Miniprotein binders against a2bj90. Designs and how they scored, part 26

Target 1, 235 residues: a2bj90
Amino acid sequence: MSRSARRKTSALNTVLRVVEVFASIQGEGPFTGTYSVFVRLAGCNLRCPFCDTRYAWSLEAGKPLGVEELVEEIARYEPSLVVITGGEPLLQRHPLNSLVEGLESLGLRVQLETNGILPAPARDEQLWRVYHVVSPKDVPVRVPGAKLHPSWVDYARATGRAWFKFLVANEQHVREVAEYVAKLGIPRSRVYIMPLTPEKLDMKELLELHSRIASLAVKWRLNFSPRLHLLVQLP

## First folded at step 13 (miniprotein)

Design JB8
Fold by ESMFold2, look of step 15:
Structure JB8 (fold): chain B 235 residues (1-235), chain A 84 residues (1-84)
Amino acid sequence: as target 1 above (235 residues)
Amino acid sequence: SEEIRKRAEETIREAQELLKEVIERAKKTGDEDLQWLAKLAEIYLRAAARAFQKGDYDKAEFYLDLAQELIEEAKEMLEELKRK
């Protein structure tokens, strides 16, 4: 390859459609409180009515960004955790595996957020070694087309690197989650319940809802996930 | 579509009026869990009304359905509390 031709091609000739990259605190799930860089990928295979990131639904909302370039940008933040989210990140599975490879080569820890419709990672994928928070959308409220792929339960058992997070409003919802996870064989230690928070709650309402759902988590012996970023007013 | 939207708007208004009564009755009982249930219904009904005004009818329907389930549960608890 000539020096001129090398300038026109990337050694890692893959791109991701990226909506935004930013630093914040992971506000949800098992890594709550961790200084993180968020990579929001474009495209989603769902249209959840409660989604707060609707601007990421369309693949066209993302700008193409080379994986090598993205790894360098992320590294400059010196994150304790890299959170890959979206939309649904697994819609861009091939370049996502390349991103994970690059991040792992720098010793960066990675967590994926997924709705679990697409299959869990295979053993030969780079994604096999990262952490996953799976948020099924078929329980307690049924979003059309939101069937959890059964491989996520197998993956969680095989690796210990997946947790399941559910939005709930009340005890009836928690009961439905408990029945669902029992049927699928998901141990309660891997289950998080999180408050279903509409937009524009004042702080008193937000705190009371957190308190009520946390009390239910204790009652049902499940883990509680806050939406900490809302409580502390971070992105 | 316009007929369906007008019916949905009327359903939201009807639910809002019923919920005002349910909240007042719940307060009179002194039952904190019942009062929270009524307040939670108000939170989601407010979300439904807001979404409807912005033309987000999928979000409006989602929160309206949830609010209506909570209102019905609160009404049943109120009736059970009247029975001794």
Scores: ipSAE 0.819, ipTM 0.914, lowest interface PAE 0.7, mean pLDDT 91
Fold by OpenDDE base, look of step 15:
Structure JB8 (fold): chain B 235 residues (1-235), chain A 84 residues (1-84)
Amino acid sequence: as target 1 above (235 residues)
Amino acid sequence: SEEIRKRAEETIREAQELLKEVIERAKKTGDEDLQWLAKLAEIYLRAAARAFQKGDYDKAEFYLDLAQELIEEAKEMLEELKRK
């Protein structure tokens, strides 16, 4: 490979399209309550009708940031966790592996949020070492073009570093999740159900919805994910 | 098209009328789970209407479908409660 080809491949692996970087509390999944820096990457392979981050769907909505600069920016917040989210972070897989390497070199814990359409990390990727919360969009809510990639089930079994978070509205949705995870052989201990909340929900209605879905989680022996950031009015 | 918009408005209106009836019937049963389903349907139908007003037809359709599913579930529960 020519020196020019190595420089072009190195440059492509060192720049991310980033929408925003902010500190908050992780409101969802197994790390709920953790002081976190959120890195919202640009670009998504879905167009979920219920998406609250539609501004991140286009790659052009993100600014190009160097991995090194982004690592330094994240480190200044002294986070207990770095949450990589966005549209779909795995659309930027190559520079994302470089970001993970930089963050892990500082001893920072990393959690990825993904829709699970793209393949799980391979063993030779830096992403193999981090935590993943996979949010399938094919069950119980069906988004066109959404299908969980089978490799996420294998990754979850091999590493224990994956959880699956499902949006649910009622008991029928919880039943469909239970059947789906049973069919795929996903352990229930790795499954979270989360209330499907529309934008601008009243706080009383939001709390009641959380209560109802949490009760269903107990009934169905699944984990409950709040939307804690909405409950405590954080980003 | 303006025709598609009108049909969507009509569908939302029909769902609102149906939901009103379901809410009124649900209140008479005293069944808390049924009352919750009816309230949840109302939450999503309001989300559909807000999305529609913003011209977000994909979001409007999504929440309308979800509200309709919950309305049908609530109707089934109402019929089951009448048989007891």
Scores: ipSAE 0.819, ipTM 0.921, lowest interface PAE 0.6, mean pLDDT 93

Design JX24
Fold by ESMFold2, look of step 15:
Structure JX24 (fold): chain B 235 residues (1-235), chain A 83 residues (1-83)
Amino acid sequence: as target 1 above (235 residues)
Amino acid sequence: NPDDEDEAQWLLKLARIYQRAAEQAARRGDYDKAIFYLDLAVELLEEALELFSNPEIRKQIEQELQTTKERIEAYKKKLEEQK
């Protein structure tokens, strides 16, 4: 068999546990505003109290889908970006690498969202070449068991393909983030602070919180992430 | 200091936003989320208290802080009952 045929056959034999696939915009981080297809994988290694997607915590919440079938479904949306999220997508690392291979073979741009507890991609993984937004959950809010794996900092420096995003409520939180990223050697250009928004804020409150956190981002010379999907009322 | 009072007023407003969010979470039975938002509200109230000098305003914040801490303990009990 040709190299292409063998690779295609390998991807066909891999299964992912998928909670949902849907089109929207990427509302957070460096790709804010991009027409995206979101692939929410089942399973999480954290139980964050602020989690908005608790329905994805259990691996059994996902339906088994073959990687080829999933690639075809995603491609039909004609996305500008494929966002792989979850739970924690790296719990399904092996079939995830197969999915990434399939998506990249079609020229589709891929971004992964992760809590960073599991290690960053190795150079020989398909995930090495995709973009990553890493959201550590041990600062400023501390979730039990949430320790950022140090390989993410090495990966970010080596590739320029990772950014770090932190939920903040006030300037003390921003100070804690600044101290944390300085200690780890994460450059400011790779850091986003994002407003810690509860569900069901009215628009005035949502805009005011965005404004206050954006002003702090400027003051502390950090990047600001909106929660744009909330501002424009998309999923 | 006028800048300190503007910041303190915002901290109070934000604390009340999180208190409301906690109440909404508790009504759904999400007591861990409710406690998380109340813990944030306590932090914001403590920070605001350090910025106000008017003793009547400080007394009002101290009472709100005490009430919020009592709600945290009540929700912790509810969370344990769910386990």
Scores: ipSAE 0.835, ipTM 0.929, lowest interface PAE 0.7, mean pLDDT 92
Fold by OpenDDE base, look of step 15:
Structure JX24 (fold): chain B 235 residues (1-235), chain A 83 residues (1-83)
Amino acid sequence: as target 1 above (235 residues)
Amino acid sequence: NPDDEDEAQWLLKLARIYQRAAEQAARRGDYDKAIFYLDLAVELLEEALELFSNPEIRKQIEQELQTTKERIEAYKKKLEEQK
């Protein structure tokens, strides 16, 4: 391979398609309450009917940003956590590994949000070192084409750096989650259930739904994820 | 059972929340989203129906179920017409 071909391949691995970068509180999962910078990557391999971020589904919805520039932008916020989200961040796996390397070199903690369709990180990837919240889309809500990749269960067992977050509306959904995680051998301590909230709920309805699902989490001995950002009116 | 009645009332309320979300989606032409929320509303109404013993309430829920199912089929047709 010519020096020019190596430079072109190196340059291709250093650009991300980014929809938005913003600071907020992590509202969901094991890092709830953490001051975080969110990096929303463009492109998704699903078309979930309930997706709140449909504008991120196309790769063209993102602007091309260099990894170095993005690391500098993130660092200016002095975050306690960097949350990589989007459509599906792992569609940009190669430049994402470079981003993680840059962020970790500054001592920043990184959490990935993924739908779990694509394979978990391999041991040689920088992504192996970070935290992952996997949101399966095959249970209890079934999105066409969604299937959890088995390697996420193995990754969770090997590293302890993965959690699984499920959207639920009622006790039947919670039952289906409990059966699914038992079948896959996912420890309950790594499972979160979260309210399936439609858009434009009033605060009273939102709180009542949170209360009902939290009570089910206790009953079923699962962790509860709020949608804290909605409760406190943050992005 | 008072606990079953409270749960049934909650399920009915939640079903109506999803029905409103579906109507809002359908007004925007998001029929995939509308169908999704109406399917959830059907599940919740069916569960509520099992918990209610009052014949008048049961009859109302049965009618709401039927209307919701008809709306799902209407939105499926509209979703196909968009493709």
Scores: ipSAE 0.862, ipTM 0.946, lowest interface PAE 0.5, mean pLDDT 94

Design JX3
Fold by OpenDDE base, look of step 15:
Structure JX3 (fold): chain B 235 residues (1-235), chain A 83 residues (1-83)
Amino acid sequence: as target 1 above (235 residues)
Amino acid sequence: NPDDEDELQWLLKLARIYQRAAEQAARRGDYDKAIFYLDLAVELLEEALELLSNPEIRKQIEQELQTTKERIEAYKKKLEEQK
């Protein structure tokens, strides 16, 4: 391979398609309440009917940003956590590994949000070192083309750096989650259930839905994820 | 049982929340989202019918369930017309 081909391949691995970068509180999962910078990557391999971020589904919805520039932008917020989200961040796996390397070099903690369709990180990837919240889209809500990749279960067992977050509306959904995680051998301590909130709920309805699903989490001995950002009216 | 009545009222309330979300989605032409929320409303109304002993309320919920199923089929047709 010519020096020019190596420079072109190196340059291709250093650009991300980014929809938005913003600071907020992590509202969901094991890091709920953490002051975080969110990096929303463009492109998704699903078309979930309940997706709140449909504007991120196309790769063209993102602007090309260099990894170095993005690391500098993130660092200016002095975050307690960097949350990589989007459509599906792992569609940009190669430059994402470079981003993680840059962020970790500054001592920043990184959490990935993924739908779990693509394979978990391999041991030689920088992504192996970070935290992952996997949101399966095959249970209890069934999105066409969604299937949890088995390697996420292995990754969770090997590293202890993965959690699984499920959207639920009622007790039947919670039952289906409990059966699914038991079948896959996912420890209950790594499972979160979260309210399936439609758009434009009033605060009273939102709180009541949170209360009902939290009670089910206790009954079924699962962790509860709020949608804290909705409860406190943050982005 | 007061607990069963509280649960019944919650299921009906939540079904109506998803029905409203579906109507809002359908008004925007998001028939995929509308169908998704109506499917959730159907599940909740069916669960509510398992708890209902009052025949008059049961008849009302059965009618709401039937109307919801008909709306799903109407939105499926509209979704196919968009493709």
Scores: ipSAE 0.852, ipTM 0.940, lowest interface PAE 0.5, mean pLDDT 94
Fold by ESMFold2, look of step 14:
Structure JX3 (fold): chain B 235 residues (1-235), chain A 83 residues (1-83)
Amino acid sequence: as target 1 above (235 residues)
Amino acid sequence: NPDDEDELQWLLKLARIYQRAAEQAARRGDYDKAIFYLDLAVELLEEALELLSNPEIRKQIEQELQTTKERIEAYKKKLEEQK
């Protein structure tokens, strides 16, 4: 590579395009209730119509932030969990592995949120060692372009560090999820169903939808994920 | 059957929640989100019709379903105009 090309490659490996960093409670999935710092990375490879974070779709929505600087900022919060989300954080895979290395060197626990289109971590990546919550968008509702990469199932079985989370509205959706995970060999202990909540539900409607989906989780022997941050009105 | 009646009432309530969400999204110009919620409402209304035997209620739900489908087509036109 020329000197200019090598410099550009090095800069990409040391910076992330970051939309926002903030402290809150992890409201979803297996780590629900944990005091967390959220790092929202820019860029997404999907255009989900239900997306609540459309402002993170473009890589230009993020500002460049050095990995070492970001690690220092995160550490000042003294989090119990660092949640890396986005857009789709695996679009920035190379500098993301550097961020994970820095966070793990400080003993910080890391969870990644991904739509699962890009492959699961390889054994030689720092991402191999962190927790992953994978949210496929090809079932029960199909988002155009969505397809779970099969390596996520192999990764989950090899490491025990991945869970699969699905938005559902009714029992038909839960049945579709159950069929999907059975066909892929994903054990029920790794599956979460979560209520498909529109933005403007009052508290009674939020609780009713939570109750209905939680009852379905029990009936179908799946884990239930709340949207706890909505119930307690945190970001 | 009490289970069928409870499920019917919930399906109808949830369909109307999604119809309201679609209206809110359309007011912001988010027609793709509006169509998504109306598609969910159509699914729920169709499921409700499978549980219904009362002809007066069936006619009301069939009218609601038709209105919802017309809104979907109107929003699809709006979405295409935004392209």
Scores: ipSAE 0.825, ipTM 0.925, lowest interface PAE 0.8, mean pLDDT 92
Fold by ESMFold2, look of step 19:
Structure JX3 (fold): chain B 235 residues (1-235), chain A 83 residues (1-83)
Amino acid sequence: as target 1 above (235 residues)
Amino acid sequence: NPDDEDELQWLLKLARIYQRAAEQAARRGDYDKAIFYLDLAVELLEEALELLSNPEIRKQIEQELQTTKERIEAYKKKLEEQK
């Protein structure tokens, strides 16, 4: 591959389709409570019925942004964490790796949110070095077409940079999660259960559901993830 | 058993939370979301029936369960019509 062809490939890999960029807190998973900038990428390979971000399903919902512009925008927020989410961010894998390179050059910590259908990062990808929260959609919820790629378990073991987060409503769901992660060999220290909250739930009901799922997390010796942004009414 | 009564009350409350969420989704035309929440409500009502022995209360919950299943079928039809 000549230097000219390499530059053209890099230029193509420097554009992302982006739905929104905003500051908030990370409300879920191992980095809960961290001041974050969220980058929501367009496109998804699932149509989850419970999805709160249906506006990101289509690639056309995103505007094209150059990676250098995006890095500058993110940096102006002075985030403690950059959360790359979507849709499914790995649908834009090649320019996403360019974004990660730019963010790492500024010393910014990056976390990716993924449904885990596409393979985990290879060792030669910039994504190899960032944190990942993987949310499988085949247990206990059963979204058609969702299947966790087995490379995520291998990646988690090899790097220690992946965690697995599951939406649950009741103890039957928690039991299903426990069986699923045991079968796959995912250690419980890497597993989070999170309340399955409908939108527009009143605060009393939201707190009750959090309390019940947190008690189940203790009972089953799993980590608990809140949906903290809902409790504190941030985006 | 007081622990069974607390669990029963919670299962019923949560089922009704999901039923309300389904109605809200259906009013917006999001029938796939509505069906998803009603399926959760069905699971919770079935768990509640396992804790109940009072036949009058059981009958009331069985009627709620049947109504919920009928709503699921109605919404499945509406979802197919959107295709």
Scores: ipSAE 0.827, ipTM 0.924, lowest interface PAE 0.8, mean pLDDT 92
Fold by OpenDDE base, look of step 19:
Structure JX3 (fold): chain B 235 residues (1-235), chain A 83 residues (1-83)
Amino acid sequence: as target 1 above (235 residues)
Amino acid sequence: NPDDEDELQWLLKLARIYQRAAEQAARRGDYDKAIFYLDLAVELLEEALELLSNPEIRKQIEQELQTTKERIEAYKKKLEEQK
């Protein structure tokens, strides 16, 4: 391999396409309430009609940033958690492993948000060591081309570092989630249901929807994920 | 049952929330999003009809359901025209 080919492969493993970096409170899933830095990566393998981050769907929507520079930027916020999100972060798997290595070397905790279409981390990846919140797009809402990769169930069992988060509107959706996770052998303790909120709800409607879905979570013995950032008006 | 009446009123309210969201999306030309929220509204209106015993209210909800289904088909046409 020529020196030029090695430099191109090294550059591909050290550069991420990043839409935005910001500090906020994690509003969703098992880390709700945690002071976090969010890294929104560019590019997605889905086109969910309900997506609130459509601007991140194209890889070209992100700026190229070096992993080392990005680690330094994140560290300046002194976060309790680093949340890697975007369109689909695992589209940038190679430089993402390098980012995780850098963040873990500083003692920072990392959580990945993924749609679960791409394979779970292998044991030799740095991504194996971090927390994952998987948001399947095949149940109860069906996005064309969405299918949970089976390796996420195996990863969850092997590591205990994965949770599954589902958008729901009513009790029928909660039933479908309960049946789906039972069929896959996902423990209920790893399952979160979250209210399917449209854009620009008033605060009263938003709170009532949260209350209704939280009551269903108790009834069905599932965990509840708020959309806390919407309730407290944070990014 | 008072619990069934509370649930019925909630389902109708939530259906109308999604219908408003669909109308806002359609005004922006986001017909994929509009269809998505109207499909949710249809599911909720159908569930509400299972709880309804009052024939006058039932007729109103059946009409709202039919109108919602017609809007979905209209937005599917518009979505195809954008491709």
Scores: ipSAE 0.850, ipTM 0.939, lowest interface PAE 0.6, mean pLDDT 94

Design LA1
Fold by OpenDDE base, look of step 15:
Structure LA1 (fold): chain B 235 residues (1-235), chain A 105 residues (1-105)
Amino acid sequence: as target 1 above (235 residues)
Amino acid sequence: SPEELLKEAERVIEEIDETLEKVWELVAKALEAERRGNLKEAERYQREALELMRKAAELARRALELAKKIGHEELAEKIKELAREIREYIELIERLIEIIRKARK
């Protein structure tokens, strides 16, 4: 590659479209309860009807932010975890690898949230080193084009740094998840079921839904993910 | 028959889903090409993805026509929503192409 091509690729690799950066508690998955900085990236390859972050669907919803500036901003919060989320973070894979490199250089732990449509990290990517929570959207709720990329199962087996989080509303959904993960050879210890909240629920309804889904998790021998941030009224 | 038309509409919807899967495979290939610094190849894959999304939009129109012919209002509304999503995906891919094109420049 010519020096000119490297410089031009460098500019793309150094800027992220960021919707928001905020500190909170990780409310979901294996890191629930962890004091975290959330980096919500712009742009999503899905339009889930149950999405609570619809404002992040457009790439234009994010502001361009340099990786170095973003690392400095994140570091000021002294997080126990950096959660990269938003639309679909892996749409910005290249600058995201640069971000991970910067964060890891500071000794910060990183967890990615992804819908699993795009391929898992390759061994030569900085993303290979981080934790991943994959949220398939093809089971039990079928979002068009939401097919899980097979490489995530391979990545999970190779690294032990991936978990799969499924949105469920009832026992039929939990059954479908159990069948799906069995078919793919995903260990149950890596599977979380989480309450699907398609509508605005009041706190009573939300608690009842959590109770029902948690009981189903026990019955089906799956891990339960709360939506803790909703229960404790954090962002 | 209305039943045959419904089955045809369902087949068209399935074809849309399959098309969308191929789109995301192409987007993934584009991202990988970009990682390797082959922006020309990345742009090619994104353009192929865009062409498939245009096909998906045509399929959605056909499915909507079938649903209307049957008088299946609920199905028609679901297809309208799908057609909206397809348009938004087209916009997304067009933006991705623009990003790559700017970097080539």
Scores: ipSAE 0.502, ipTM 0.781, lowest interface PAE 1.2, mean pLDDT 90
Fold by ESMFold2, look of step 14:
Structure LA1 (fold): chain B 235 residues (1-235), chain A 105 residues (1-105)
Amino acid sequence: as target 1 above (235 residues)
Amino acid sequence: SPEELLKEAERVIEEIDETLEKVWELVAKALEAERRGNLKEAERYQREALELMRKAAELARRALELAKKIGHEELAEKIKELAREIREYIELIERLIEIIRKARK
C-alpha cells in the first residue's frame, strides 16, 4: 500500500465509534467468570426484537475514539480479557483490526462477539488470532436479513477459536438449534445454549429459567451458558 | 381473494428478507475492499448495497398496502416495524459511504 493511500485511509483504520468501555465479569459463553473490559462498538446490521443493547444500534450512538487512545484506556483496567461487542463490531472491521493489533502487542487476550453475518477473519487479519463467540440470529427465531456466513464454521474447525451461542426459551427452540448446527456441520462441542431473558425477571424466575435450560443442555448434549452477570447483578 | 393477497404479501416479505441478505453480502465486500485499501471499490459496493436497501424499502411499502387491503392488523404492524428498521439501515449505509468519501478526499 502506497504512502498516499495510507494517508487517505488514516481515519478509516485509526478511529472507532465506541458506545461504552467498562469493567465487569464475562457472564456468558466459554470465558464465563473472567474479569473483563467490555468495548461496545456502535452500529448494527440487525434489529433483533430481543436485543438488550438497542442503544448501540445506531452508528451515531458511538463517540469517535482513536485506536491508540482506546488501547491505553483498556490497558489501565488491567483486564484478564478484552471483550469487543456492540451492535455488530465487524461493521468497523478495518479500525477493529488496528485495535486488536494494539491490544495483542500488550499481551492482552481478546474475545469478539458477533452475529456472524459478516465473514470470519482471514489468515492475514489481526482478528484471526482472537477468540470469537458467534450468535447466529436465523435460529430458533429468525431475524430478517440474518444468515450465518459459512466461513465461521470453517474458521472454528481450523482454529478452535470460535464458539456458537444461541438464546433459547424451551425445548422446541433447542431442537431447532440442534437441527441447525447438525445441518451446518458445527460440532456440538462448539455449541452453547443460553436462557432467553426477554424482560426483567425476579431472581426466582431467573434461576428457574437457568435450571430449565441447563437441564435441556444436558439432555441434548450441548454446552450450557449462564447469564452470570444477571445472576450476580453486574452490568 | 384474501388468501391470494396474503400469499402475495408473504412472498414480498420473503423477497425483503432475501434482499437484506444480499445487502449485507455487499457490505461485507465493501469492508474487505476497505481493508485492502481499495476505497473506490469499497464505495461502489456500499452504493450498490444502498440501492438494494432502497428496493427493500419499496417492497415494504407494497407489503404494507397488501396487509391493509386484507385487514391483517398483526401483519401490518410487523411490516411497519420492518420498514422502520430498513430506514435505519439506509442511514447506516449512507454514513458508511460518508466515512469512505472523507477518507478519499
Scores: ipSAE 0.882, ipTM 0.941, lowest interface PAE 0.5, mean pLDDT 91

